# Designs tried in a protein design chat: VHH binders against q09150. Part 18

Target 1, 302 residues: q09150
Amino acid sequence: MRKEYLVSHIEENAHQADIYSLNVVAGNLWSASGDSKIKKWSIGDAEHSLVEEIDTPHKLGVHHLATSLDENVVVSCGFGQDVYVWNPETNEFRDLGNNAQHPSECWSSCISPDGQTIAFTSVDGRIAVWDNPSDCKISELDTKGKFGLCIDYSPNGRFIVSGHQTGQLFLISTETGRLFHVLSGHTSPVRSVAFSPGSTLLAAAGDSKMITIYDVLSGDQVGQLRGHAAWIFAVAFNPVGDLLLSADVEGKIKIWDIDTMECISTQSETDGAIWAVAWYKNGFIVAGADKSIRWYRAAATE
Key: E = the ipSAE of ESMFold2; O = the ipSAE of OpenDDE; V2 = 0.75 times the mean of E and O plus 0.25 times the DockQ between their complexes.

## First folded at step 4 (VHH)

Design t02 (framework vhh_3k1k_2; at its last look DockQ between E and O 0.01; V2 from the best seeds 0.00; counts 0 for: pae E 7.7 > 2, placed apart)
Fold by ESMFold2-Fast, scan of step 4:
Structure t02 (fold): chain B 302 residues (1-302), chain A 122 residues (1-122)
Amino acid sequence: as target 1 above (302 residues)
Amino acid sequence: QVQLVESGGALVQPGGSLRLSCAASGFTFSSNAMRWYRQAPGKEREWVAGITSSGGSTSYEDSVKGRFTISRDDARNTVYLQMNSLKPEDTAVYYCAAYSFLRESPYSYDYWGQGTQVTVSS
């Protein structure tokens, strides 16, 4: 059965510039924007209210945000060489870029499920894992100049995957800190990666306009999702793991059934780029170039 | 091809003013943050001023705060640097750079222009 989704809420002018990153943790939505602000929103059943507006020290805008599951650790990456780690309760920002061992420019980050380590990509191709409490580097993979555009931790904490401008994907074992697989299937930039909730699958998408599904342990391709006509900047598995959400730079949003590898819904309420997507208990949320945050709920079944 | 073209550099006396322009082509200008950099003889290239997407926020290196103003005109795909109370130490080649979420795509937006020479001397 195909599903229909309807916009349940639109927060127009949620930021003053493009919204590049969305994170849903606990009962909150976090958004990061080219306006150099991070905002926290309520995502309860009927609540979409602004909870907090955070002025960041980022000078050129915030294009990436990672939040720990307990919301005690937040990592932000900005244009230029800005990377900060902080506790949202205190709003004390620690400039990780002042550490001599940090990559020359961090682009993307993710936080381990237990909140203890942070993994970073860099423009120079280094993938570094840092112990958050001690601010000490515990491992590093040097891809020899392959710009890392996206990164994710598996929910079981055993793996990190990075996607690169070359189309390569590096799957790293967190136990050893070593490369586990180099994944094939893309020859153009990979913009977004996501592990399934069971940590058994991962999805990768980008400028190829195709989504590739991989088996984590074998490194084999198990499926491909075709239908987007523009670059894909965001993919996300739902909490159950049976659906994948994707969005492209022409404003198309697609929901895919992972068992059948079929598109079951397409939304196109904006023609501006969608940079970020996130699932929440009642549906999904998207944001991008139109500076709005949109909440979607399932409306009917076909 | 992504291109940035700087212009407006000249020889001026100390205390004088100049306005530099950076014209952008080959990309969507309004979604990009922009920076001005300068490089003096025998020194490394240093950041001077920055402006966020759509111009909502500006930032400056301490040595130019209160003297330089960065602005943008998205309709003209141009970023400007208004330089007042110029000093001999402001002598440098000035460059602009664009920052984009599409960075390292086939049309990378972290391009440097050819630069424009500013000389402050009597």
Scores: ipSAE 0.646, ipTM 0.813, lowest interface PAE 1.3, mean pLDDT 87
Fold by ESMFold2, look of step 6:
Structure t02 (fold): chain B 302 residues (1-302), chain A 122 residues (1-122)
Amino acid sequence: as target 1 above (302 residues)
Amino acid sequence: QVQLVESGGALVQPGGSLRLSCAASGFTFSSNAMRWYRQAPGKEREWVAGITSSGGSTSYEDSVKGRFTISRDDARNTVYLQMNSLKPEDTAVYYCAAYSFLRESPYSYDYWGQGTQVTVSS
């Protein structure tokens, strides 16, 4: 069934550079940008007012941001290959590691829903899993030089998936710490991965212009979503898990029905890339190269 | 095809100044952080300076802080390294590099130039 979405608010020039990451947690949108800032925006008012602006220690900008569900732990990754874990209440940042050096170049990160475990990818292809309370590395998967571009933690806490420049996906069981599946289907860089809220499906998209849907437990590809004409940098399941949002580097936004595997809405945002998407209560949010945040709400139906 | 072309390297006396340029093509320059690296004789390549895609933040290796300044001109797709108070230990081949959010697309991990030689002699 077709759904219609309307732009409800535009925050033009929300940042001074591209906005690479968006996260929604109760009451707030978090945005991260190449201007080295993280900003919090209110979801609950029509104006979506700026709540807080955070100057990060990232010297070359922030491109990945992950937030625990309770907002107690935030991880940010920057173009300087730096990774910080920080407390939003105090804005105190710490470099990962027990005062040890970081020998690898980190790129993308995710946090377990309870904030206890952090995982991140690296340029050299290692996927590291970190215990946040003890600030210690738990495990590491060596993909033998396959640059990891994206990573996500399943909502049930049982799995981590990473997407790589080779097109491969590595699905890791958090219970065993070991590789669960290697998923194929892409032959080009995978730019975004996302678990469904029930943790039974995952979506992967990137430079192939295609979105693949996998069954997590079996590792089988169960669908392909085709229709984007450009590289896809962002995918996200809605909170119910029946819809997928995707956006590409030419400003196209698509919404997919997961039960039918069909596109049910296409929106044009800008001529510029959309790097990040997020769902909220009755709509979605996009941001990218035009430095603006656009809020959409579902249109009322009879 | 991505290309980075460094220029401006020269022989200079200690205490002198040079300005290096790096002309970029084949990618969206304004969306990329840019960096300078150098490789001295007998040493591995080391990071020297970086600038965000917006130009709003710069960062420097400790040994060059206060002497070197990185800047960018997005209209000309060019990043610069102004080097003042040059010392013999600054002798190296200087490379520019781009660290793109688009890494691991049809382009390389990092885009590197061919380098420009800077020699500082007593």
Scores: ipSAE 0.013, ipTM 0.442, lowest interface PAE 7.7, mean pLDDT 84
Fold by OpenDDE, look of step 6:
Structure t02 (fold): chain B 302 residues (1-302), chain A 122 residues (1-122)
Amino acid sequence: as target 1 above (302 residues)
Amino acid sequence: QVQLVESGGALVQPGGSLRLSCAASGFTFSSNAMRWYRQAPGKEREWVAGITSSGGSTSYEDSVKGRFTISRDDARNTVYLQMNSLKPEDTAVYYCAAYSFLRESPYSYDYWGQGTQVTVSS
C-alpha cells in the first residue's frame, strides 16, 4: 500500500530561527522556535494565516512547547533551562525556574488532557508531575541522572511516558504516580515519544534511527519501523491511530502503516533537519532547520 | 476463527527447563506480534514475553530476563517459549496471545489460547 502526499502550503520564514516544536490543538497550529517566539496559525484556511505571535521571555530560544487542549495553558522550555507557563487570557508568563519548588533543569514538558497537570523531564533525570496552577508537586521519579529528552501524556490521562538519553522509556501511571513500565528496545537517545489516540500504543524514536511500537498496558514491543537513515527527532500518530508520521535530521519524512509496520510514503522536499511534526485532518505539518512550516495533504483529498 | 493452542507444560524440578509451543491459526501469523502470559493461582495474569511480527525484537518481564527466550517460526505459525532455570515462582498457567487493539479504545485486546500448566516443584 502506497499513499501519496503533496505539499499544499509552505510558510517560508515562519520563524527567524529553527522551529523545534509543533502542536495542533483546537483547530490551530502552535509553533515554537529558537527565535524565542511562539506563533499560532490557522488550520481552517488554505493560507494558514498567522493568528498570534507571542514574544516569550526566553533569551536563548524555545525547544519544547506544550499546549493544553483548551489552549488555556501553554508551557515552554528553553535552551537556557528556563521554563514558562503562559496565560493566553492575561498574556502573562509565569517563570517556573524562579520558583524554588520547581527544578531548574527542566527540558521537556507535557500537559494532561484536562489541563490541570504538567509533567516535566529534567537534565538530571527526574520525571516530575505538578499541579497547575498551584505548582504543587504531585509525584516524582528519579532515574538517577538519565537525561530525559522527551515526554508525552496519554490522551486518556492515565499514563505519562518519557524518553531518555540511555534509550530507556519510563512509563508512569498517573493513577498511582508510580513507575508502570521500563521499556527497552533502544540503546541510544530517544528524541520523541507519542501515544496513540486510544492510548493503547506508544511510539518511540531517536538516534537509533528506528521507531519502536509498544503496547502500553503490557509494556511489550509490538513492532519496529526501520527505514530512516538518520536520527529521528519527531513521531506522531494520526487522529485515527492507523498511521504514524516520523521525520529525521536529514529532512526525510515517513508515513507508516501501523497494522503492517510498513512505510507507505516518504517525502524528501528538504535536506534540512526536521525537528517537529504534527497531524491535521488527513494531512500533516513539518518544521525544522529551514525555518519554514510545510503543510502536506493526502493526494486523495485534493 | 482465531485459534491458539498451547502445549509443553509439565511438572519439573527447580532448575529444570521446559519449552512451550503455541500453534496459531485463523489470522496472518507473520504480521502479528506474539506474546506469552502467565497466571498463578490467586494472582492476576501477567505479561511474560513478547516478540515482534518480524521477530527482530524481543522483550521480557524482569523476573524472567536471562532465563526465558521467546522465538517464532512463521512457516509453522508457531511461537515458542524456552524456559530455563525454572523456579517455583514460575508455576502458573501459561497463555499464548496474539496482539489486537481498538484504536478508539483505551484498552488493548489479545486473542488467548486455553493455556498450558507449568508446575515447578521439588
Scores: ipSAE 0.126, ipTM 0.607, lowest interface PAE 2.0, mean pLDDT 91
ESMFold2 (binder alone), look of step 6: mean pLDDT 80; pTM 0.813

Design t03 (framework vhh_etentamig_d1)
Fold by ESMFold2-Fast, scan of step 4:
Structure t03 (fold): chain B 302 residues (1-302), chain A 122 residues (1-122)
Amino acid sequence: as target 1 above (302 residues)
Amino acid sequence: EVQLLESGGGLVQPGGSLRLSCAASGFTFSSNAMSWVRQAPGKGPEWVSGITGSGGSTYYADSVKGRFTISRDNSKNTLYLQMNSLRAEDTAVYYCAKYSYLRESPTSFDYRGQGTLVTVSS
């Protein structure tokens, strides 16, 4: 089975620097950039309009953004290893680096499906889980110096996975706060991880140029997706869970059928690295080094 | 091809000043945060200072804060480091570096220039 996707809209110069993070939630797209701005875009059928431009306190750019499903909690991480938690309605930024118990050098974060907890990676390899309402640490895993590059919550809220510069992945049970599996298969930095919508599968990708699919409960590798010729910085399952989207630093975009483990589409019309991808109701969105936000729609099914 | 060319290093007495320059090419300079990183003899690389693409924000290591000033001229694709009140411990090869999402550690960068030697000696 093949699906064709075509560019439906390009927002040129959407930011003044590389766009590193994209989140689609509640009918809106959120983008974060090296220009230290976060922008909110409305998702329409044909036109996608800027709703809000947020001037953040990040000094060296924003490379990671996590948004709760209700949009009431946003976590942003910057190149200065600064991390802020804020409510977009008030734009009151809480600096977690000024709390002695928070990791001072956070790199990536994710928010639980219920919006109550936030998980963080750090450059020193700690993975911390925090209760947002009480600002209290729930659990911490110390990987003993393994730089954490990416992190995700399972949609059912039962698991957290982190990917590290060593190639290791740590799958943590949220019920116990303890390590469930150490996932093997990568010996190069893992740059992106994603849970399937059913929380049964996990995708991991990075500098190996390969995407590994794991069964969450067993920790077993169930598939490998090969075809990228460059480092992969973004992977995402579609809302149905039958497709995986991936993008690399040479600007290649691939769509994979998870049932067959086959590449069903390749796009290469962007110039430069793609750092971020996200699915939306009509297709998918990519952004990266060219400073544009590119919207793709499903055009045909073969 | 991304290229970073540093200049301005030399021998200076303690308490003296030097201004380092870095000429950048092969990428959109104004869109990228830039850093100065130094490597002292027998030590690993140490991040010194960073500046946002617009130049609107600057950040410094505690060891140099109040003595060093990072700046940029986006019309000339040039990064600067003004170093005042130099100390013997500032002796190092100074590199300009592009801040990067590709880094694997705090001291790892996509691109680093050839460096310029700064020697602070009496």
Scores: ipSAE 0.159, ipTM 0.493, lowest interface PAE 3.6, mean pLDDT 86

Design t04 (framework vhh_7xy4_2)
Fold by ESMFold2-Fast, scan of step 4:
Structure t04 (fold): chain B 302 residues (1-302), chain A 122 residues (1-122)
Amino acid sequence: as target 1 above (302 residues)
Amino acid sequence: QLQLVESGGGLVQPGGSLRLSCAASGFTFSSNAMAWVRQPHGKGLEYIATITSSGGSTYYSDSVKGRFTISRDNAKNTLYLQMNSLKPEDTAMYYCAAYSYLRESPTSYDYKGQGTQVTVSS
């Protein structure tokens, strides 16, 4: 069956500034923006209606958002070097602070599949894992000054991967809290990383304009996806794990077949940068510099 | 290419006023928080003021609070700094700076312009 993707809905002016982060959890889309707001949108509603608008304590905008699978924990990172952990039911923001890593600044985060730990990158190259309920640091890896731009937990919870401004990737075992592999293949900033749903592969992309696919256990490169002409800020495996979605700063969206390592679709509904992508049950969602959220649905011939 | 061009600096006497402008291009100005920073001769960069992307919130260093006002005109892609009650210690090269998602350096801002000199002397 041939899969093509078509724009099904555009939410124009979804935010008052660039949208930097999108998360799909528990039937909702979460968006975070330079306008210092976080918004929740309905996935099940055909109009994708706004369900909640959250005013954050981030004064200079929110560029990163991580949500637990049960939506009880949200971590937000802002341009003002501020990091908050909060419960969306109460909207009580707890300043986790970057004081424990002073003078460093936290940039990106992810929450473990069980919701018990939060992993952070920092500008000074530290990768810290914190216990979510107690806010106690349980492990740390010092990359010796390598700015961490992106981070992800494997779906099985056994690994964390971080991508850095040097092009290096650090794969950490959660069982030991120690470095498992240092992955190579990039010599420019890695802006986005993603584990496959089976936790066997990971994808990394950024300013090299190339996507590298790695085998998690061996650390070996198993593929390279070439075709983007601009910096890639977002990659994501679909829930089945047979496709990868990527988007660049010139507004190009590509779908890749992981088995063949070939680009099977290219979309370009905007010429503005796309900063964020997310898959959902019926297709995928993109957002970026044009302040819009664009929803795509899979089209199939029958 | 992100470009920031500062103007409006000059020589002024203590107690005087100046208005600095920063013309921005190469990015969506209305989507980025902006700052003014300064560098006195022989010293490091000093933060002065920031403004959110919409202009809804502003923040100032204690050294300029009550004397300086940061503002922006998103329709004109222009950032402003109104400086009142100028003191000799305000003498510095003034830069506008953008907080950018394209950041890859450990500084608190990603880009700054070429600067405009402000000299306060009698």
Scores: ipSAE 0.176, ipTM 0.559, lowest interface PAE 3.5, mean pLDDT 85

Design t05 (framework vhh_surovatamig_d1)
Fold by ESMFold2-Fast, scan of step 4:
Structure t05 (fold): chain B 302 residues (1-302), chain A 122 residues (1-122)
Amino acid sequence: as target 1 above (302 residues)
Amino acid sequence: EVQLVESGGGLVQPGGSLRLSCAASGFTFSSNAMSWVRQAPGKGLEWVATITSSGGSTDYVDSVKGRFTISRDNAKKSLYLQMNSLRAEDTAVYYCARYSYLRESPTSFDYRGQGTLVTVSS
């Protein structure tokens, strides 16, 4: 069934540059921007209030943000390939590796569901997993120079997936620290990956303008979602796992029913690129090149 | 069309000063952090300095701290690099640069100009 979504709030000029990353966790929205700021917003307030504004040490802006479920650990990646791990209560920014070497040209990161490990992709194709408390490297996969654009942990903590400029996806078992599957289906950059809440499905999308759904355990393609006319930079499963949200560089937002593999909603209220999306209890949130954060809610009927 | 045009380079003696300028057009300059990067003959690109979109924060590579100052004028859409106490090791082509989320290569910039040559004789 087709479902309508309505804009419930627009925070214009939420940042002074493009907004590249959004995280919803513990009743808060976190946003990261090319203006080198990270902002925390209350969700559930009628006013959608700014809670905190954080100046980062990133030299060229922040394009990726990972936040632990308890909000005690935040990992930020910048355009200078710089990466910082920090606690929001102290705002003490730490280079991973404690001055041994700069973290190797990191592009994207994710934090394990228990908050104990951080996984990174890099511009030279390495995928590294680090123990957060002890700052020790646990494992590394070398893809032989394949620029890693996106990375995610499965909600059950058993898998990590990375998406690469070549179109390849690397699915890694966290139990063994070894490659589990190399997933195929894309021959152009994969810009966004997402695990379903049950950790059974994986969505991947990018410059191919299609979304491929994979079964995690088998590595098989189980579906393809077609309809975007431009590069897709963000995909996200809803908390129930029955819907997928996607957004492209022309500002199109689509909601897909995973059972039917059909598009059930399309929004087009913005002309600029959408770089980031996130679900929240009442709907979803998008942000991108127009520097605004837009909140959408499901229509009140059924 | 996006353009970044550098100027102000030239020959200078060690200990001298130069001011580099970059004129930006074709995009919303005030919304983007900007950098100066340089390339010495036969070497790779080296990041030199960055300034945030508002101009409220700056950062520098250690070798130029205390000697170089990055600044911007958003009304004029211009980026500057004031270089003092120049050393032979500062000899390079200097580029003003904007990074892009869309970059296809680890070593590419979204936009950069043709550069301006700085030669420190000695």
Scores: ipSAE 0.014, ipTM 0.395, lowest interface PAE 6.7, mean pLDDT 84

Design t06 (framework vhh_3k1k_2)
Fold by ESMFold2-Fast, scan of step 4:
Structure t06 (fold): chain B 302 residues (1-302), chain A 122 residues (1-122)
Amino acid sequence: as target 1 above (302 residues)
Amino acid sequence: QVQLVESGGALVQPGGSLRLSCAASGRTFSSNAMGWYRQAPGKEREWVAGITWSGGSTSYEDSVKGRFTISRDDARNTVYLQMNSLKPEDTAVYYCAAYSYLRESPSEYDYWGQGTQVTVSS
């Protein structure tokens, strides 16, 4: 059955520069921008009002944001060696970019489901796992120079996946701290990865304009989603895990049925690049180059 | 890829002023964050100033705050560093760098060319 999504709210000029990262946790949307601001927005009211504006110490903008499920830990990555870990209630920032245990420029990060560990990619291809309470690196995988562009923790906490400039994906077991699978299928940069809510599948997309779905335990490719005509920078499974949301640099937004591997919806309300997407209880949210946050809600099917 | 060419370096006396320019070519300049770096003889390269996309936010190393101003002209694909109240300690080769979200390699944010020499001496 054909499902339609409609724009329910547009926050024009939500930031003064591109919006690169969106996280939905609890009742809030978090946004991070090239303007070096992080902003918190209400999900609960119809206007999606600004809750908080946070001035960050980032020098050249914030291009990645990871937020723990309890909102007590936020990790922000900026251009250069700007990596901060902070508690949103205190707004006290710890600078990991100048830490001797963290020798390379970080690009992307994710926080474990329990909030205790943080995983980072780096420009030199290292994948570091950091114990947040002790502020110490507990493990590292050296991919031997493969720039890591994206990273995600499985919801069950058992796996970390990273996507790389070469097109390779590294699936790491958190139980052993070792490489579990090297996944192939892309020969161009992987820009976005996401685990399904059940931790059984993962999606990878990027400059190939194709989305590949993998089985986590076997490492096998179980599907490919084709239809985007431009680079894909964001993919996300919905909370149920039956849908995947994707968005490209030409402003196309697609929703895919994971069971049928079919595109069930395409939206095209902006001509600018979409850098970030997130699901929320009533639909989904996108943001990117036009500096706006767009909220979409599911419409009743006639 | 973005190619960057620095210019404007000169010999100036302490207390003097100088404006550096960084001209960009290639991909749309306005989509990149820009930074200025410097390297003095016998020292490591250090960050000096940064400007975000659309020019909405600027940041500075503590030693240059209040003396240096970074700005950009996206129509001319140029970023500027206005240096006032120059000190002998500001003597260095100055480099500009671009940071792109479309980055595919470590070198994409590096400067292009040899930099521009600033000498502050009587």
Scores: ipSAE 0.480, ipTM 0.756, lowest interface PAE 1.9, mean pLDDT 86

## First folded at step 6 (VHH)

Design p1 (framework vhh_etentamig_d1; at its last look DockQ between E and O 0.44; V2 from the best seeds 0.00; counts 0 for: pae E 13.8 > 2)
Fold by ESMFold2, look of step 6:
Structure p1 (fold): chain B 302 residues (1-302), chain A 123 residues (1-123)
Amino acid sequence: as target 1 above (302 residues)
Amino acid sequence: EVQLLESGGGLVQPGGSLRLSCAASGFTFSSYTMSWVRQAPGKGPEWVSGISGSGGSTYYADSVKGRFTISRDNSKNTLYLQMNSLRAEDTAVYYCAKSGYTQRLFEDYFDYRGQGTLVTVSS
């Protein structure tokens, strides 16, 4: 069914460079940017005030950010193929990717729901799972050089999915540490993957300009969402799991009804690329090349 | 097929200016990060500058920051590099490169580049 969304707040020049990642956790929005900063914004007020600004050690900017549910573990990945793991409450860091026992050439990361394991993709096609407390590798999958562009951890903790430059998706069981499915359907780079909140579906999108929906357990495609005219860099399921948010490099934002597989809303308020999206209680948030954060809320219905 | 064609190079005196152009075809230009890379005589490739697909973010090597400006015109599928206050050490063949990623990476991560245009800075 149709639903209207309206811009409720724009934070102009929220960063000094493109904003590549957004995470909503514990009542806050975390943003990460090519300016090498991470910023924390309040969700609970209409002005969405800046709560904290973090100068990261990334020299060339931050493009992927993952935050544990309790905000005690934050992972950031930069264009220099560097990765840092830190606790924002104590501001204590460690540098991953430059250590012989840690993944090198890391690109994208995600965190298990309990914050205890971190998974990474790499430029050379490894998908590694790392135990955070012991700082050691639990497992890895070698894809034989398939550059891993995106990764997500299922909310139930049972699966990890990665999307690759070749268009392949690798779905890994965390119980066995082994490959569960190789998912086909994309033949172009996959830029974003996301599990549904029930962990039964996953969405994958990228340069093919389409979004594929897979059943996690069977590995079968159960839908394709067509309508974007440009590459898709961000997808996210809402907390209920009945809607999917997507955004492309030409500034188009689409909302999809997962039950019908139909686009129910399109927003087009900027011509610049949108690199990141997130849902929050009252709507959704987007950010990208214009260095601004745009907050949308659902319109009131009578 | 992806095609990148650099132009605008030439001989210039120290302190002078040049503007380089790169005509792009065979891909959706506005969707890709673009970079300038240079190769001086007898040296390996050096990343110079990068620009996001929309043009909203620009990045520069320390050696050129404040002197060079990268820009793009997505309606003409053209990438530009405005080079001011040129120095002898800026002498190189300049390449534009298509990248699916922003900011500097070594040549091992660039997908495509053109044939290049020679810039010579000499008294």
Scores: ipSAE 0.000, ipTM 0.196, lowest interface PAE 13.8, mean pLDDT 83
Fold by OpenDDE, look of step 6:
Structure p1 (fold): chain B 302 residues (1-302), chain A 123 residues (1-123)
Amino acid sequence: as target 1 above (302 residues)
Amino acid sequence: EVQLLESGGGLVQPGGSLRLSCAASGFTFSSYTMSWVRQAPGKGPEWVSGISGSGGSTYYADSVKGRFTISRDNSKNTLYLQMNSLRAEDTAVYYCAKSGYTQRLFEDYFDYRGQGTLVTVSS
């Protein structure tokens, strides 16, 4: 069944450069941009007011942002191959690139549900897991030079998945620190990965213009979502896990029913790239090249 | 088929100027971030500049900031790089690259790039 969504709010010029990352955590929206700023926005009010603006030490902008569930830890990855861990309570930034071996080559990052572990992908194809705040390396997997473009932590904390330039996905068990699955299905760069809320499914998408759904435990492909005509840069499951949100470089936004594997909605208000998406309540948020944050709500259906 | 064709390179004296062009085809040009990267002899690739799809955002490496200007004409599917105050260290093959993000650090991260145009800065 087709579902209608409406634009409920547009924050124009939310940043001074492209917005590359969005995180919805604890009722707040976090955004990161090429302007080297991180911003926190209210979700609860209709105006989605700016709550906080952080000037980061990044010199060339931020392209990945990870926020712990309790908002006590924020990890940012920048175009300068610089990585920072930020403590919102103290407003202090810790430079991991200067004192750690792997973070200086890191591209993407994710934080464990308990906030005690940070995982990174690197340009040279390593997946490293670090303890926070000790900055001790817990484990590392070397994919032998496969650039890791994206990474996600399962909500249950049991798995980490990374997407790579080759199209491969590496699923790692956090219990053993070892490779659990190498997932196939893509032969082009994977730009985005996301676990379902129950940690049972995994979505992966990228330059193939296709979204592949995997069973986490078996590693089997359970579905393919086709419809995008351009590189997909972001995927996210809704909180219930029955819908998937995706967006591509040509500004198309799609909502998919995970049960039927069908597209139930397409939005095309912009033709600029959308780099990031996030769910909130029964709606969703997107941002990208036009420097705006666009909020959508589900249309009331009788 | 994606095609990128660079032009405008040549020999120039230090302090001189060049304007590079990149003709793009085979994709929706205006939707994609475009970058210039360069590779000097014996060196690895270096990101030079990037511009968002709309052209509203531009970025530069520190080494070229204030000297180079990136621009684009989406109606012509063309990317430009105005290079002023050229230095010997700017000598390199310059490539136009189609990319997801505005800034690129590594050659292998680019999905598509042209054959390049040689810029030689010498007395």
Scores: ipSAE 0.602, ipTM 0.814, lowest interface PAE 0.9, mean pLDDT 92
ESMFold2 (binder alone), look of step 6: mean pLDDT 80; pTM 0.820

